# VH-VL binders against AP-3 complex subunit mu (apm3), part 45

Target 1, 249 residues: AP-3 complex subunit mu (apm3), of Schizosaccharomyces pombe (o94669r175to423)
Amino acid sequence: TNEFFIHVLERVSAVYQPNGKLAFGTVKSDMECKCQISGMPLLLLSLRPGTKLGNVRFHQSVNLKRWKQHPDQIEFIPPDGKFTLASFQTDFATQKSLPVVVEAKNKLDGRFEVRIRNTGKKSVENLKILITIPQALKSVTVTEGNYIFRASKYTHMEEGILEWSVKKLAWTSPALVLTGFLAPLKKDANSTEESSSYSKLEHLDLQYKLQGSTLHNFKVESLKMLNHPDKKSYKGVKHTIIAQNVSFR
Below, E stands for the ipSAE of ESMFold2; O stands for the ipSAE of ESMFold2 at other seeds; V2 stands for 0.75 times the mean of E and O plus 0.25 times the DockQ between their complexes.

## First folded at step 26 (VH-VL; framework fv_rovalpituzumab)

Design zb1 (from za4 with heavy chain Y105E; at its last look DockQ between E and O 0.01; V2 from the best seeds 0.00; counts 0 for: pae O 15.4 > 2, placed apart)
Fold by ESMFold2 at other seeds, look of step 26:
Structure zb1 (fold): chain C 249 residues (1-249), chain A 126 residues (1-126), chain B 107 residues (1-107)
Amino acid sequence: as target 1 above (249 residues)
Amino acid sequence: QVQLVQSGAEVKKPGASVKVSCKASGYTFTSYAMNWVRQAPGQGLEWMGWINTNTGNPYYADDFKGRVTMTTDTSTSTAYMELRSLRSDDTAVYYCARDLGEYFEGVGTYPEFDYWGQGTLVTVSS
Amino acid sequence: EIVMTQSPATLSVSPGERATLSCKASQSVSRDVVWYQQKPGQAPRLLIYDASTRATGIPARFSGSGSGTEFTLTISSLQSEDFAVYYCQQYYDWPYTFGQGTKLEIK
């Protein structure tokens, strides 16, 4: 068969302030390819005009002279089979807001709540929420999904990571809620007397899979075979993994 | 050549329903999303929603949720939009419009409409 | 939802002159703006997408610019067939809203 597969994997890392505004973010992208074209195809990958690739590293087959003259065009003769054509960074500051809205709050008496909902236009899949728990965890409830507490083996404060997993968050879903309760801090390691004090949680990490691209400024416009211009070639953009860091309020 | 051909004009009474068809030709029907947009007489354009022609899943604008049903028949390359409980302010030309972008392994589509049907006038009067 | 406001509502211009049409978003929409042309009794025609990219078959006299909240469609050296209504549309967030239109007419 005369097929060329190109999959752009976007890894978005974003940190949001408690007020919901973006503090900083990056998009790291890999162009993963598989060549099943016979002969010596000379391929030209055209990106959206004016695209500038940040911190780019190319496969050795790329014509660097052409790229320097036309930074939105990548000319190459692919090796057979799988290879990475390019690894690069793109500007996140021009992106749409992310579809998962998270409210993470410390409450009275050692209670904390994490609420998530999908404000986007598509289902969100494979959500994982990681919460660093600084003291003994008394109990957890979730409205959907599963949780596991992974205690630290090397701390004496019963610290650990609470992992909340949600397979799918549909656009029409109501907010999903995790509620947790910390046990009170002990007055000392050997005391049966407990204080009413509780550490406040600071941050959680959220990861999920989003169908399609989050980067509207980045688009593969065409993939052409220059030495066989009448042939059609295969192109595509695959999916995005979103990583967020969210502050507790 | 890409072509979208819609069903003919209809006159309906308030409370009735209407089902508009949009037959696609000249491309792979299941590779491109289909949108529905309406335009009241002398007014601007209003997006009603879209349907994923590969999965059959529709997505409705809030103003139409509960009154609209979008479907496809992939064997005839035809999209349908049914609007129920018609009111006089539903009098409009209804367009089908194709997304510019082709699907790829569930990769999202951009609502940049490169081909439009000719429009179907629906008049709602007593 | 994001409101797209076009100005002016009507623009009277002579053939051969330049027309400049404005579209303002109620919040940032990045570059996620499309421009359509619509003549009486016809479906809209895609002119510009991604704020500045001309669609296939659109003459070079049409150009788009802008990012964030302010967008402009410029038509240089107007032709008789360019007198129509022009709509901008955002596709940044659901629902995908249109501006109310700018009617470009012969002065």
Scores: ipSAE 0.000, ipTM 0.414, lowest interface PAE 15.4, mean pLDDT 80
Fold by ESMFold2, look of step 26:
Structure zb1 (fold): chain C 249 residues (1-249), chain A 126 residues (1-126), chain B 107 residues (1-107)
Amino acid sequence: as target 1 above (249 residues)
Amino acid sequence: QVQLVQSGAEVKKPGASVKVSCKASGYTFTSYAMNWVRQAPGQGLEWMGWINTNTGNPYYADDFKGRVTMTTDTSTSTAYMELRSLRSDDTAVYYCARDLGEYFEGVGTYPEFDYWGQGTLVTVSS
Amino acid sequence: EIVMTQSPATLSVSPGERATLSCKASQSVSRDVVWYQQKPGQAPRLLIYDASTRATGIPARFSGSGSGTEFTLTISSLQSEDFAVYYCQQYYDWPYTFGQGTKLEIK
């Protein structure tokens, strides 16, 4: 088979301040490719006309002279198999909404709930919610998916990170719910007496994959083989948003 | 011990604005979402929205978007709801109501109203 | 938006009897329903949350049940103080909506 695949990945990292403002956000974009074309092809990847890739780092096979003169064209001889053709970064500090919303609160008697829903128009894949657990965890239930508690490696085993994993959150799906229960705090270090007090959970992190769109106006228009100009363009282009390290603090 | 004390009744003309206050005591104000609910005389309840009391970020019901502003003053533990461009059908008792549980900071929440203010009657007539 | 429909609009019952109030959601809301009681001239009072959990200080004669689309509030032995309007509310999805109320009257 004589195929070339392009997977455009946008990795979003965000931290929200206690006042609800975005403290920090980045988008790292990668053009990940897989070449199954034999014969050392000379390829020309054309982007949407007028596209400029700011602060870009290219694979060593890219003709930088051509790119300098035509910034929406990337000429290269790909290596066999998987490689990264280009990487670029932008700061993320806009009102652009992500499609997954999270609602959470601490309830009575050490109960906490985390709710997720998809406000977008496409399914969200490989969703992970990481919840910082400050005291012993008694039990967890989920409406969908799996969970695991990962105790702190360097502290007592009463605290850690609760990881909730959901393979798919459909855009037609109802909200998914995790309900957890904390064990009561001990009154002091030498007491066997349990108190009715519970630490407040304040933080969670979110990771997921969304296919089919980008956060900016980026598009692959064509892929041509220059040393075999009569061949059809070969492209399989996927666009994926990967939200990772999205923290709420 | 938890108390929500609202400002007194108000009479307004159509086209005016009203700002209702809700003073909280007996708990950590910035840890619980504050909601606003209204009730026309002899009618049922209508949720207007809520505010994150730490960030000041409001969430408005669709019927009130563009006419309502919700704010807080954390130094006085007071929430405010302002309704603009008043009409006669805005005549209602306006309640503040606290969520049952503490929210995760910076994360949205959903309402379960365990404590309510006494209500503020707003009358819109000319 | 999710519509919460209560029935009946008015329920006439004698003290000491059992009252059953219904709340129907236009789509599944899981167990995410609360019940409030409101007496004339007063703010609402939280009775039940999570469909069936009594709030602090609520007498055992109040019970809630249901899941999905149909929910019920039952008052097993009515007291004179229980004659009021009762509202259900869903918190499953935005916007969070109330039912129109059921007025419980002395027969």
Scores: ipSAE 0.332, ipTM 0.711, lowest interface PAE 3.2, mean pLDDT 82
ESMFold2 (binder alone), look of step 26: mean pLDDT 89; pTM 0.898

Design zb2 (from za4 with heavy chain Y105S; at its last fold request DockQ between E and O 0.38; V2 from the best seeds 0.00; counts 0 for: pae O 5.2 > 2)
Fold by ESMFold2 at other seeds, look of step 26:
Structure zb2 (fold): chain C 249 residues (1-249), chain A 126 residues (1-126), chain B 107 residues (1-107)
Amino acid sequence: as target 1 above (249 residues)
Amino acid sequence: QVQLVQSGAEVKKPGASVKVSCKASGYTFTSYAMNWVRQAPGQGLEWMGWINTNTGNPYYADDFKGRVTMTTDTSTSTAYMELRSLRSDDTAVYYCARDLGEYFSGVGTYPEFDYWGQGTLVTVSS
Amino acid sequence: EIVMTQSPATLSVSPGERATLSCKASQSVSRDVVWYQQKPGQAPRLLIYDASTRATGIPARFSGSGSGTEFTLTISSLQSEDFAVYYCQQYYDWPYTFGQGTKLEIK
């Protein structure tokens, strides 16, 4: 249909403090494009003046001489169909906090509970909560979604990772809850006597996807076809946040 | 036995500040969140926020943001709540309360208050 | 913020009888409700959490039920020490609000 589409995939790795403040974060972004323009279009993509793309890798069609002289301009002849125009890294803007909030605790007698909420205004998709489990599980219940326990020991379920998967967490959803019970530890390796001692759960990671951008000062100002300057082909830019490695400090 | 002992009653004028202490004993202080709850005379309970006693990171209810500071001293197992810019409607008994469960390290928590301090009456009058 | 409304404000009941206390949330709070007992001049005491789970050391005569917006605390055979004020609290969303209390009195 003679159009050009840009989709920025923002892959976020972040470490948060318990109060929800960002301790550290990076964003690795890919400009995924789809070209449906006939002929041999010479395109000039102009970003907000002064934009600098960190550790950028370009598609081989990009005029590197122009980019080096004007780092906010990307000149190229696109291939047909889907391609990656650029891959780059930026700092995670602190004002763009991620919307999934976790509250969790170790309760008495090996019980633990993890609660998740969406504090944003858009649905969170493909939510996965990875909980490091230091001893065997007795049982798990969830208010929504599915779980799988991936044991790390040979013949019995002791240490491992509990994966809790939720397809969609709407901003209007109630808090979702996982409740689990640890099995009592044996007092020694050669005994069947169980103790009332329970290890504390300490580690949790998140993965998810949502519509939106974490980028600061990144904006596509224009897309011009230099060899046919009055032809309009640009349909705007879409941003998707992919939280790949979100952990807590 | 688990015990939370708070500082004594205080009388303050409007515009002043107050700092209430809560000394914990009988458990590992840094493993359990400390909450602050107040109760005006003849009224119900009002949650003010909590502090992660391991990291020192506080979480304040919106009505108190900007006026409250919660801190801890792990060497003495003591939590503190300071309320600034006092008004007459801040007259209340202020309680510290321990959450029932131990933290996941680095993750927030939610209230289930199994042990409470004896309360500290703060009176604000001109 | 979520408003928790308790009813009745005062309930007069004789020892040995059953008391039923109600707590209604202004929006769904799932099962995120706790119940506390408070006697005059004392700090509150945790009775029930997660809507229906008795806290450690709480007698079986106390039971909680409900989900969504409506929650109930039931005391099946009142003892002299049970006459107090009872509060519900939601922990679904910040701020974690309390109900205004139900005073349980000796008839």
Scores: ipSAE 0.339, ipTM 0.689, lowest interface PAE 3.3, mean pLDDT 85
Fold by ESMFold2, fold request of step 27:
Structure zb2 (fold): chain C 249 residues (1-249), chain A 126 residues (1-126), chain B 107 residues (1-107)
Amino acid sequence: as target 1 above (249 residues)
Amino acid sequence: QVQLVQSGAEVKKPGASVKVSCKASGYTFTSYAMNWVRQAPGQGLEWMGWINTNTGNPYYADDFKGRVTMTTDTSTSTAYMELRSLRSDDTAVYYCARDLGEYFSGVGTYPEFDYWGQGTLVTVSS
Amino acid sequence: EIVMTQSPATLSVSPGERATLSCKASQSVSRDVVWYQQKPGQAPRLLIYDASTRATGIPARFSGSGSGTEFTLTISSLQSEDFAVYYCQQYYDWPYTFGQGTKLEIK
């Protein structure tokens, strides 16, 4: 029970181009910790040498003087239990990219299709595809997962967001497909007659989670207990990427 | 009403280049991907690549990369395919083909070719 | 790249009979297969997409099936206008390759 756990969460906002290349993106990161070390341990967390944390906010227990002198070292006395050690912002590493690829079309007679595949080497979790729907939705089928349509309260066109949720998309899985059909627009404002006209869908956004992957070259190198060097302690470090806002341009 | 009209047949010598045009009508040109497919005499179909007509970005099959250029002129709703350094085995009918369905803004697409041009015969002989 | 292999190369059948054309992928392509018909001197015509969905205006006698690596096109009651070359194409991964074709001939 003499353990300290570090969970590095990288929260990502990104905009992609049709060719699959990143147009721009930002990463906001948190080091969330859980301390199960008794007493008042003085801990020294060492990051990969030369690491500089952008716009960092530290837990109140951090020795800011040490950090200013050695920006890749964080000295602190942790509270018991869960706490956030640091929050910071970094840019994408150019050698790394998000693995979820989307293809989509407007087809005939109000039909549309959205296809999702995982081009990475790890499973994608909690995948949500948010599709902007410009008029009444007639029907939807999905090859996997569930969907919910959330109508807008402020429009007469029955616009809304179609939310497609997939718990897990393995990297070896075939593309997943959503097929939808719009209901035709009425021919006359005060008539029940329909004109067989359909608006085009234009926008969608993605959200998902990746376990065990990083978009930045950030790494925890070591954790040492400075005030009790004869006591054994154990650290666990895990990384999670949360793609919060992935859109297309 | 959708129509794709291609330029006429061409006879070329090895080492020359050829530029085939494909004029679209009856639909919004910039909303649909344009593909190029060729067929050598007595042979099957070979996909050459496609162009995103909204952005102008082409995507070439590996066998043609370095020798092919695909472009568009949105003011005339015309797609072009230029093949350089012609060889005798480039003798083929060259087709333009429209992808079924309209783009989502900024999102990629996949091939389902619902309308084809009439084809342009390019003969490469010495 | 993914190789699409069609069989037979030539299929001779009589009008009114059933024809079954096969297309095999060198690796799984899920349902990402399209079928085209091409008559001599004409551009190809879209028949089936997404492995089994008939394109607009295609008669019900044409049907497609399959997933993964094995796909079939079936014509349940052949008519004289159905004698042509048939191609499959995968769109699972780049490059989007065609099969070599199956020629359907009158027996």
Scores: ipSAE 0.463, ipTM 0.680, lowest interface PAE 1.9, mean pLDDT 85
ESMFold2, look of step 26: ipSAE 0.449; ipTM 0.759
ESMFold2 (binder alone), look of step 26: mean pLDDT 88; pTM 0.890
ESMFold2, fold request of step 27: ipSAE 0.012, 0.324; ipTM 0.468, 0.651
ESMFold2 (binder alone), fold request of step 27: mean pLDDT 89, 87, 88; pTM 0.883, 0.851, 0.876
ESMFold2 at other seeds, fold request of step 27: ipSAE 0.017, 0.176, 0.170; ipTM 0.500, 0.588, 0.593

Design zb3 (from za4 with heavy chain Y105E V107I; at its last fold request DockQ between E and O 0.93; V2 from the best seeds 0.00; counts 0 for: pae E 3.1 > 2)
Fold by ESMFold2 at other seeds, look of step 26:
Structure zb3 (fold): chain C 249 residues (1-249), chain A 126 residues (1-126), chain B 107 residues (1-107)
Amino acid sequence: as target 1 above (249 residues)
Amino acid sequence: QVQLVQSGAEVKKPGASVKVSCKASGYTFTSYAMNWVRQAPGQGLEWMGWINTNTGNPYYADDFKGRVTMTTDTSTSTAYMELRSLRSDDTAVYYCARDLGEYFEGIGTYPEFDYWGQGTLVTVSS
Amino acid sequence: EIVMTQSPATLSVSPGERATLSCKASQSVSRDVVWYQQKPGQAPRLLIYDASTRATGIPARFSGSGSGTEFTLTISSLQSEDFAVYYCQQYYDWPYTFGQGTKLEIK
């Protein structure tokens, strides 16, 4: 079949400060390949000129001497089938922004709302929203998906994590909305009287995946077979963003 | 008692700038987003943007990006809106408006304006 | 962007009667509609949010209804202080647009 496939998996972890600025973030990327080229092909993968990969680890077949001299070129003899060609890491602050946007507030009388929208051009898949709940949760409604509340058993406040799961958020979809209601606080642990006050919610974490790339200026320019330079090899390159931990604090 | 008190009316020439103040009282200033909305004479309302009053991070409507600056002074519980490169069609009453409920810090919010300032008339004429 | 169209532009009604104001969205906005009242020379006043929830301090004669594309503000037994301009606004999607207003006047 003479085919070679590259799937770049970009795993993003990010923490945003209350001021809305990125506090910390990393992108850990794996170049997952599948080789369907017969024989012992000597391949040269060329990246965009001038590309440098951070904290890179290569498959054992990579010619490290060539890479050190030409950091945008990766020469290797692939094994048959699936393998990881390279793993590398970049600072997320220098990458493209993520397309999932959150709007949220604490409304009146213990009500809160969280709105999630997709500002990109690709559907977001396997969306999970983790909301830190500071007191007993009375009820929840969602416009789409399912939820589960995991209360902490060690507090009078019955605080916990509300997990909201959505299989797909299309780029043409309206915002997804979760509406929750907190139960009133009791005046003390042994009182039957309820307070009318409510703590505010502040924490939210996201997990999801989508087709696309966060990497700035990263591109596979060519794949050549050095031991048969007149033969063209087919390549397919796909990028997937896996947002594993996007936290707002 | 929640109150938003704005600065007085202003008359400006085209090309100038104006800075409107909005002093808040009766609530925790840094817990509620502050919005700016304008209304040209005889016209409807137009949302201009909002500012996170705890972080100072503004969010501008597309029509105003590049010409507007929103800021806060948390020590005086005051929000400011500055509009630059004024044109005659910027003649309007400019309102500050508090959002309903407290926002999640570091996260965007959406409009439900429960308290409004008295409005500031800005007239742009040559 | 989502266009909010209010009708009628002017509604003439006698005190003590019922007024019905309409707001139509150019696409579905779920229940994400807010209503404001504005008297001459005054700032707007929040009446209704989430399509049907009365804001704090709003008299029971005000009610909101609707979902999707059609929304209604109803004022039962009109009082003299209710004659004003009424605006709807959607917060379903950016930009968060207002309707052009309905003027409620004495017949």
Scores: ipSAE 0.539, ipTM 0.808, lowest interface PAE 1.7, mean pLDDT 86
Fold by ESMFold2, fold request of step 27:
Structure zb3 (fold): chain C 249 residues (1-249), chain A 126 residues (1-126), chain B 107 residues (1-107)
Amino acid sequence: as target 1 above (249 residues)
Amino acid sequence: QVQLVQSGAEVKKPGASVKVSCKASGYTFTSYAMNWVRQAPGQGLEWMGWINTNTGNPYYADDFKGRVTMTTDTSTSTAYMELRSLRSDDTAVYYCARDLGEYFEGIGTYPEFDYWGQGTLVTVSS
Amino acid sequence: EIVMTQSPATLSVSPGERATLSCKASQSVSRDVVWYQQKPGQAPRLLIYDASTRATGIPARFSGSGSGTEFTLTISSLQSEDFAVYYCQQYYDWPYTFGQGTKLEIK
């Protein structure tokens, strides 16, 4: 039972340009821990020198005086079980690219297509594509996954958000395709007459997660038990990227 | 009527550069991607890349990265392709081609080329 | 990259008859295939997209079919203007490659 686990959850918000270049982004990270060490251990977590934890908030057990004097050291007495040791914010590194790429176009007669692919080397999980639909939706076909259309109930245009969900997009998978058809515009709110006019789709957003890290120069170097220096404990560290708001300009 | 009109044929020496123009008319220039495709004499077609005509952001095929520059002038509805460091095997007819559908704001597209320019012969000889 | 292989290289057919042109992908490309026609001295012309959808203004005698690795362009009741080179292109994965072409000739 002599184990301590650290899971760094890195929540990314990013805006990309059409060429895949990052326009801007932020990362909000939580250091989620699970303590399975008996007794009341006084732990010292040492990070790689130069690690920056921007706008950090610590668990109440953290010795803040120690941290202010040594910003690469976190001294604490962990509660049993799961807890959040730290929450912090960093800039998203411009050299780090997110792996999900989209291509999309508006075709004739209200047809539109959205294609997604994984250009990385790790599977992407819980993929959601949120497509802004400017008028009533006639039909949708997907090559994989499920969809839900949430119409706006407060407009005459029947605008809404089409949510396409894919549980897993393997890095070796072919591009996945959503094909949709808009219903023709109604002439006005009091008419049953249709027109052959279709509005252009313009916007979509992505959400997903994958294993890996966006953090530069972040590493847990050691975990020591200060009040029982002869006793050893084991650590495990993993990172998950959660792309929670990825958009395009 | 959608039309793409390209600049005239050019003869170049190895090591020089060439800039081909493609003037679009009959549609909203900034709503459709512009592509460049070449065809060497007696050979098939080779896709070179595309440009987002609203943002000016290009995407180049790997074989051409570092040697090609694609640009647009939205005030004249004209796309340009410049190929530098020319070699004899760059002798080809160069086409501009419009993608069939309107792209989403800030999002890339894929090829279905419904309108093509007349082609521009570029000859590279020493 | 995905290789698109067209067969035959040259197809000789009499006017009024049916021509069948094949395009085979080196891996599955789903339905992501486009067909072009190119006459001598002219730019290519879009015939078929999404494997089977005729482009606007393309005569009904042109039809496309297939999915996965095998795709077919069929021209029924050939006309004199149909003798040309035909190219397929995949847009399933980058780079978006063309087949080498099938030349359709008068027999």
Scores: ipSAE 0.362, ipTM 0.681, lowest interface PAE 3.1, mean pLDDT 85
ESMFold2, look of step 26: ipSAE 0.006; ipTM 0.468
ESMFold2 (binder alone), look of step 26: mean pLDDT 90; pTM 0.904
ESMFold2, fold request of step 27: ipSAE 0.000, 0.333; ipTM 0.352, 0.649
ESMFold2 (binder alone), fold request of step 27: mean pLDDT 91, 89, 91; pTM 0.911, 0.893, 0.912
ESMFold2 at other seeds, fold request of step 27: ipSAE 0.000, 0.369, 0.382; ipTM 0.360, 0.655, 0.688

